VH-VL binders against q0atu2. Designs and how they scored, part 77

Target 1, 119 residues: q0atu2
Amino acid sequence: MLDKKARIRTSREYRNVFEKGKRLSGRFLIIYYVENALDNNRFGFITNKKIGMAVIRNRIKRQLRAIVREYQGQVKNKHDIVLVARAGIGKSSFEGMEKDYIAIMKKAGLFARNANKID

## First folded at step 19 (VH-VL)

Design ym12
Fold by OpenDDE, fold request of step 20:
Structure ym12 (fold): chain C 119 residues (1-119), chain A 119 residues (1-119), chain B 110 residues (1-110)
Amino acid sequence: as target 1 above (119 residues)
Amino acid sequence: EVQLVESGGGLVQPGGSLRLSCAASGFTVSDNYMNWVRQAPGKGLEWVSIIYRRGSTEYADWAKGRFTISRDNSKNTLYLQMNSLRAEDTAVYYCAREGSSEWYYFDYWGQGTLVTVSS
Amino acid sequence: AYDMTQSPSTLSASVGDRVTITCQASQSIESWLAWYQQKPGKAPKLLIHDASSLESGVPSRFKGSGSGTEFTLTISSLQPDDFATYYCQQWDEYSGEAYTFGGGTKVEIK
């Protein structure tokens, strides 16, 4: 599980990312990202009813957290990143989500140059 | 150096089965996202299936239940098992690799193998 | 499912002509768009990915542009080797159709 310090937790923190951050869309995910004033990255997760029932949304969140945790050490520091799950993610596999996360993070240039688990 | 070679195509009666093979060289199949794409005579390209790096699979809705994508890592070969074949399945079937580090496009294709379903 | 409308279906041109092919997506795909060239009896060949990134070995006369829902492939000066069918390709948000191709554009000799 992600450490508490690695989580976006407040509405104000989310709002800051949405208002000041950049936006990129992938197949299953939309990411909003902005530099923060910290020494660590923070991640937020958004799911909506378009994905499906609450049990599905919760599953998606757990899976996305697992993916983010797996690759967090390879993400450039000092970023707040919010992952918004798109409707189609509800029927995607874990690997599909993982692929999309990596793909969109690459496109955003958010992986460190020495990242080695993303190819 | 990278090469894909399809085989296994031929004439089959409706309701019959056929297994296509795609022998890869110059790269490891299991380390890449591999796809099947087909093209009916004189028609456009149509995605069939994908197998992810850790073995998850996706299928076009029309292919579900009849087509199975798989691979043999020891042979570095991709397969497409086709069952309950129909006349509309007549097409050249291509195996295609997604980009090595960037994905969602196909950088290498085999020459294709023709499948003809007819009485 | 995401729709992809490619136009024109066929165009006649001469060597040296400027050729433009367009693809319109029903939903925004940002820059997740690829272009392929296919000649009769041959497999498709990747020309451009990420809407504008030219593949190695592809002549500079090929140019991809666009983002969101509208994309174009331009051949600045058509060469004899360029007479072929071209396809655009996108991902689809839904698992039932991971990838969608445009209908194709046949570039033939005038």
Scores: ipSAE 0.923, ipTM 0.960, lowest interface PAE 0.5, mean pLDDT 95
Fold by OpenDDE, look of step 19:
Structure ym12 (fold): chain C 119 residues (1-119), chain A 119 residues (1-119), chain B 110 residues (1-110)
Amino acid sequence: as target 1 above (119 residues)
Amino acid sequence: EVQLVESGGGLVQPGGSLRLSCAASGFTVSDNYMNWVRQAPGKGLEWVSIIYRRGSTEYADWAKGRFTISRDNSKNTLYLQMNSLRAEDTAVYYCAREGSSEWYYFDYWGQGTLVTVSS
Amino acid sequence: AYDMTQSPSTLSASVGDRVTITCQASQSIESWLAWYQQKPGKAPKLLIHDASSLESGVPSRFKGSGSGTEFTLTISSLQPDDFATYYCQQWDEYSGEAYTFGGGTKVEIK
């Protein structure tokens, strides 16, 4: 699980990302990202009812958190990043989500140059 | 030098089975997202299946249950097992590698192998 | 299903002509759009990825533009080697197809 300090937790924090951040869509994910004034990255996760029942949404959140955790050390510092799951993600495999996350993060330029797992 | 070479195509009766092969060189199949794409005579391109780097697979809805994508890492070869073949499955079948930059596009294609399903 | 409408289906042009092919997606795909060229009896060849990134070795007369739902492939001055069929391609979110191709545009000599 992500550390508490690595989580976007408040509505105000989420609003800040949506209002001031950049947006980029992938096949299964939309990311909103903005620089923060911290020394660490924070991640937020949103799963809408369009994805499916609560059990499905919770599963998707767990999977996305796992993906983010795995690649956390390779993301450029000082960013707040919100992952919004698109409707089709419910039918996606874990690897499909992972591929999309990496692809969209790469396109956004959010991975460090020395990142090894994303090539 | 990247190369993909398909083989295994031929004439088969309806209800029959066929396994296609795609021999890759110049790169490692298991380190890439590999796809099958087909093209009926005089028609457009149609995606069939993908195998992810960790081995997960996806199929077009029409392909599910009849087609199986797999690979042999030791041979650096991609496969497509086709069962219960139908006349409408007649097509040139291409193996295609996704681009290494941002994925979701195909940078290298084989020459294709023709599958003809006819009684 | 994600629809990819490619137009025109057939295009007659002369050497030196400016050629424009359009692809329209039913939903926004940002810049996740690729263009391919296919000649008879040959496999498709990647021309452009990420909507506007020209593949290595592709002549500069080919240009991809657009984002969201509207995309265009332009050949600034058609050459004899450019008579072929062109396809656009996108990912698909929900249709049961991972990828979708346009219907193709055959560029033939006038």
Scores: ipSAE 0.901, ipTM 0.948, lowest interface PAE 0.5, mean pLDDT 94
Fold by ESMFold2, fold request of step 20:
Structure ym12 (fold): chain C 119 residues (1-119), chain A 119 residues (1-119), chain B 110 residues (1-110)
Amino acid sequence: as target 1 above (119 residues)
Amino acid sequence: EVQLVESGGGLVQPGGSLRLSCAASGFTVSDNYMNWVRQAPGKGLEWVSIIYRRGSTEYADWAKGRFTISRDNSKNTLYLQMNSLRAEDTAVYYCAREGSSEWYYFDYWGQGTLVTVSS
Amino acid sequence: AYDMTQSPSTLSASVGDRVTITCQASQSIESWLAWYQQKPGKAPKLLIHDASSLESGVPSRFKGSGSGTEFTLTISSLQPDDFATYYCQQWDEYSGEAYTFGGGTKVEIK
């Protein structure tokens, strides 16, 4: 689980990322990201009802949190990052999501280390 | 040097089965996303299936239930088991690797193996 | 499911010509597009990934451009080695067709 300090919490914090941040879409995910004034990164997760029922959306969110936690040590500091699940993610495997996350984070320039390695 | 060598193609009757092999050298199959792509005579390229690094799979809708992608990591070999074959499955079958620096693109391909399904 | 329209289907050109091949996606794929070259009886060869990034060893006369839904491959001065069929390729967000290819463009000697 991500540290409490590493979570985007308020509507205002989310709005800041959407309004001022950059956007990049992959196969299953969209990321919005912006530099923050903190010494750490913060992550937010959005799933909407078009993906499916609540149990499916909660599974997706849990899987995305696990992926982010696994690679968080490779993410450049001082960024607020919101992951938005695309509609097709509901039928993706965990590995499909993991692949897409690594690909879009690398393309966004948000990894400081080699992002193609597992673990 | 990276090489992919397909084998196991041939002439088979409709309804029959065939197992294709793709022997890899110069890289480890299980560290990469591996795909099958086919090309009917005189036609374009058509994706068939992927196996992810940790073993998850996806299939084209027309292949699901009839084709199975797998690998044997001790032999560094990718497989495609094809069942219930039809005339429209006649094609050259390629194995292809997704690029080690940029996923979602096929950086190395085998020379292909021809499958002919005719009554 | 995503569609990919490639044009022209064939073109005739002379050595030294500038040629342009177009791919149109039915939905935005940002820059997630590849171009391949295929010669008769041979496997496809990756030329360009990420719409415009030329692979190692690919001649600089090849240029990929575009983003969103419209993409082009341009060969600035056609060489004898460039007579081949060219394909573009994208992903699909939905299961059942992870990758789709354009229909191909055969570049022939005039």
Scores: ipSAE 0.834, ipTM 0.924, lowest interface PAE 0.7, mean pLDDT 91
Fold by ESMFold2, fold request of step 20:
Structure ym12 (fold): chain C 119 residues (1-119), chain A 119 residues (1-119), chain B 110 residues (1-110)
Amino acid sequence: as target 1 above (119 residues)
Amino acid sequence: EVQLVESGGGLVQPGGSLRLSCAASGFTVSDNYMNWVRQAPGKGLEWVSIIYRRGSTEYADWAKGRFTISRDNSKNTLYLQMNSLRAEDTAVYYCAREGSSEWYYFDYWGQGTLVTVSS
Amino acid sequence: AYDMTQSPSTLSASVGDRVTITCQASQSIESWLAWYQQKPGKAPKLLIHDASSLESGVPSRFKGSGSGTEFTLTISSLQPDDFATYYCQQWDEYSGEAYTFGGGTKVEIK
């Protein structure tokens, strides 16, 4: 995962994923995803105030970034992917979030077949 | 062949304690998401607790503070410590594994062990 | 805070009958639903995951269908081995209720 290169940054970039992408919901997360024209993936993270106070929302974002970083080598390239945290995520553990991320990414077909060990 | 064998059930007085065991074979407990599910006589299924692969846990709200899920990796065994037992805890207790390729579904269950809480 | 309602609670049927069991979720769970069969004195057995995917070794007379909030389990030609109680199951977004089950449907011999 490259810090700035692998991030969705602008409102236009987020809007493109929401308007043109596919949507899949898991227990704690919703992903929106669309093919991009780059050589790499880009990730965006959204939490809303229903999850909790700012310190909680920032912790959730930090944990999700760590999860994405851990599994980024397994993700098929050329996708913009926005992770939207659901309200129940505020009381989840890091492992609960990790499990859900893997489950929804597999169901979406976003993990590469030729990548080493996922789960 | 995957097998799960519960033990440790029995008759206990209200306020008492029991420790249930679930001996696993054919797979490694710590590589999987393991759950306890109970069923009161003549009633439906009720989720109790999960232990994640790295040791994080979740509990049903009614179980928090009284029940503790744990495991011993050297014995490939899952445990449920039950304290402050009440009559409404009378049930058959099952251990269950989430499927290795399809999480969120219980692909293997033990035979169950009966806990009876009465004077 | 997800609810899962299952109907009917009891169903009386004969060998050879077609039976249908329904589960309804209070919110969309897309296809994240399992069906279990339980015989008296025995543990539940997973029949179907992901709403419609049959587990290995489950007879083809069992069919799961539905998505979103409404799901059905159909047994096309009831056999003696099928008299049991059936449960559906979903995840719940909140940690205090990770999984919830339907109330069960007991399929009895007529």
Scores: ipSAE 0.837, ipTM 0.928, lowest interface PAE 0.6, mean pLDDT 91
Fold by OpenDDE, fold request of step 20:
Structure ym12 (fold): chain C 119 residues (1-119), chain A 119 residues (1-119), chain B 110 residues (1-110)
Amino acid sequence: as target 1 above (119 residues)
Amino acid sequence: EVQLVESGGGLVQPGGSLRLSCAASGFTVSDNYMNWVRQAPGKGLEWVSIIYRRGSTEYADWAKGRFTISRDNSKNTLYLQMNSLRAEDTAVYYCAREGSSEWYYFDYWGQGTLVTVSS
Amino acid sequence: AYDMTQSPSTLSASVGDRVTITCQASQSIESWLAWYQQKPGKAPKLLIHDASSLESGVPSRFKGSGSGTEFTLTISSLQPDDFATYYCQQWDEYSGEAYTFGGGTKVEIK
């Protein structure tokens, strides 16, 4: 699990990201991202009923958290990032999700210059 | 220099099997997202399958159960096992690599190998 | 499933002409669009990725534009080497069709 300080937890925090942040869509993910005034990044995760049953949504959320955790040290600091899972992600492999996460984060320019394992 | 060379195509009867090979040089197959794309005579391009870096695979709906994508890391070679072949599977089969740093497009293609399914 | 409509299917033009090919996606794919050139008996060749990023070695007369659902490939001044079939390509959100190609546009000499 991500540390509590690395999580977007309040509705106000989510609204701030949606209202002031930039939006990019990948194959399986949509990300909203905005700079924050903290010394760390925070991540939020949204899975809606379009993905499937609650069991599927929870699985997807766990997998996305695992992916974010693995690469969080390579993400540019001082960002709030919300990941919205698209409907098609329900049938995706873990590697498919990982690929899409890296692809969309790269397109957004959110990885540090010295980031590794993202090429 | 990046190069992809397909082989294994030929004439086969309906219901028969064939294994295509794609020998890669100038890069490591297992470090890239590799795909098969086919083209029926006088027709457009059609995606067949993908193998991810850690070995996960995806297939077109029409290919599931009949086609298997795999690789031999020691030989740096991509394969496509085709079973229960049908006349409509007649096509030139290409192996294609996705971009090295940016994905979801194909930057290098082999010359293709022709598969003809006919009685 | 994501659809990709490419137009026109065939285009007759002369050397020096400005040529425009269009691809329309059924769903927004933002800038995840690539263009390929294919000549008879040859494999497709990547021209443009990310809708507008020109591949290394591709002449500057090729230009990709668009975002979302409508994309355009423009050849500012058609050269003899440009007579070929062109394809656009996208990803698909759903399984069973990871990638889809446009139907192709054959650019032939008038």
Scores: ipSAE 0.921, ipTM 0.960, lowest interface PAE 0.5, mean pLDDT 95

Design ym12
Fold by ESMFold2, fold request of step 20:
Structure ym12 (fold): chain C 119 residues (1-119), chain A 119 residues (1-119), chain B 110 residues (1-110)
Amino acid sequence: as target 1 above (119 residues)
Amino acid sequence: EVQLVESGGGLVQPGGSLRLSCAASGFTVSDNYMNWVRQAPGKGLEWVSIIYRRGSTEYADWAKGRFTISRDNSKNTLYLQMNSLRAEDTAVYYCAREGSSEWYYFDYWGQGTLVTVSS
Amino acid sequence: AYDMTQSPSTLSASVGDRVTITCQASQSIESWLAWYQQKPGKAPKLLIHDASSLESGVPSRFKGSGSGTEFTLTISSLQPDDFATYYCQQWDEYSGEAYTFGGGTKVEIK
């Protein structure tokens, strides 16, 4: 999973990203992102009840964490990034989520390299 | 040079089956998101199905249970198996690639193969 | 279930005219919109991705604009090669309709 230092943990940290960050929406995900004062990135994950039952929401969080971990080495440093799952994600496959994450991170300019070319 | 060539269309009775093929050249099918899109005579475009790079699939609701998208990587070929065909399935069927650098857009289309479902 | 409303459905114009085609999404898709051109008996051809980015080899007289829910394709000086049907296309958040297209705009010779 993500290293402890790479997690957004507190309500204050989440609030800072939502209030001061930029927002970009894709098919299944919304990202909020802002520069931080650290040497590393931090990631947060939000699902809400509109997505489905708790077992579905927990599965989605685990899948999103796995996706972020896979691509974290390509993300430009010094950012706090919150992934908010949209309601339609509940019926998405892992690959649908992965595709959307790459697309929105690239469009936000948060990848240092073109992630579409790594496999 | 990217090319997509569909085949396997023809006249079929209601309740019958057909398998459409889409031979690809100039790129690797399994490295890309591949789609089927159809167009009934005199009508607009309608998405049918996608196969993701790792093999996950999605279908239009009306196609689920009747149509199966697949591929044969050794032949670099996409397929659409169509079962329980109805008159409403009469259309030109296109295979389409999502852009190699910009996903969610269809940058190359085959010329299409006509499926006619008639008694 | 996202909808796309495209207008007009048919447009009569002369060579040299400036024409405008509009697509309306039922929910915001930011700039995730494509425009396609389709000539009779041919496959669709991608003209514009990401609302305003021209594909390679597409004439500069084509211009896409808009974001959110309203999008426009403009042809600044209509040429004989431009008489065709045009479609916009978006993604849909929900499975069962991953992509939806506008109803099309047929551009005909006046």
Scores: ipSAE 0.844, ipTM 0.930, lowest interface PAE 0.6, mean pLDDT 91

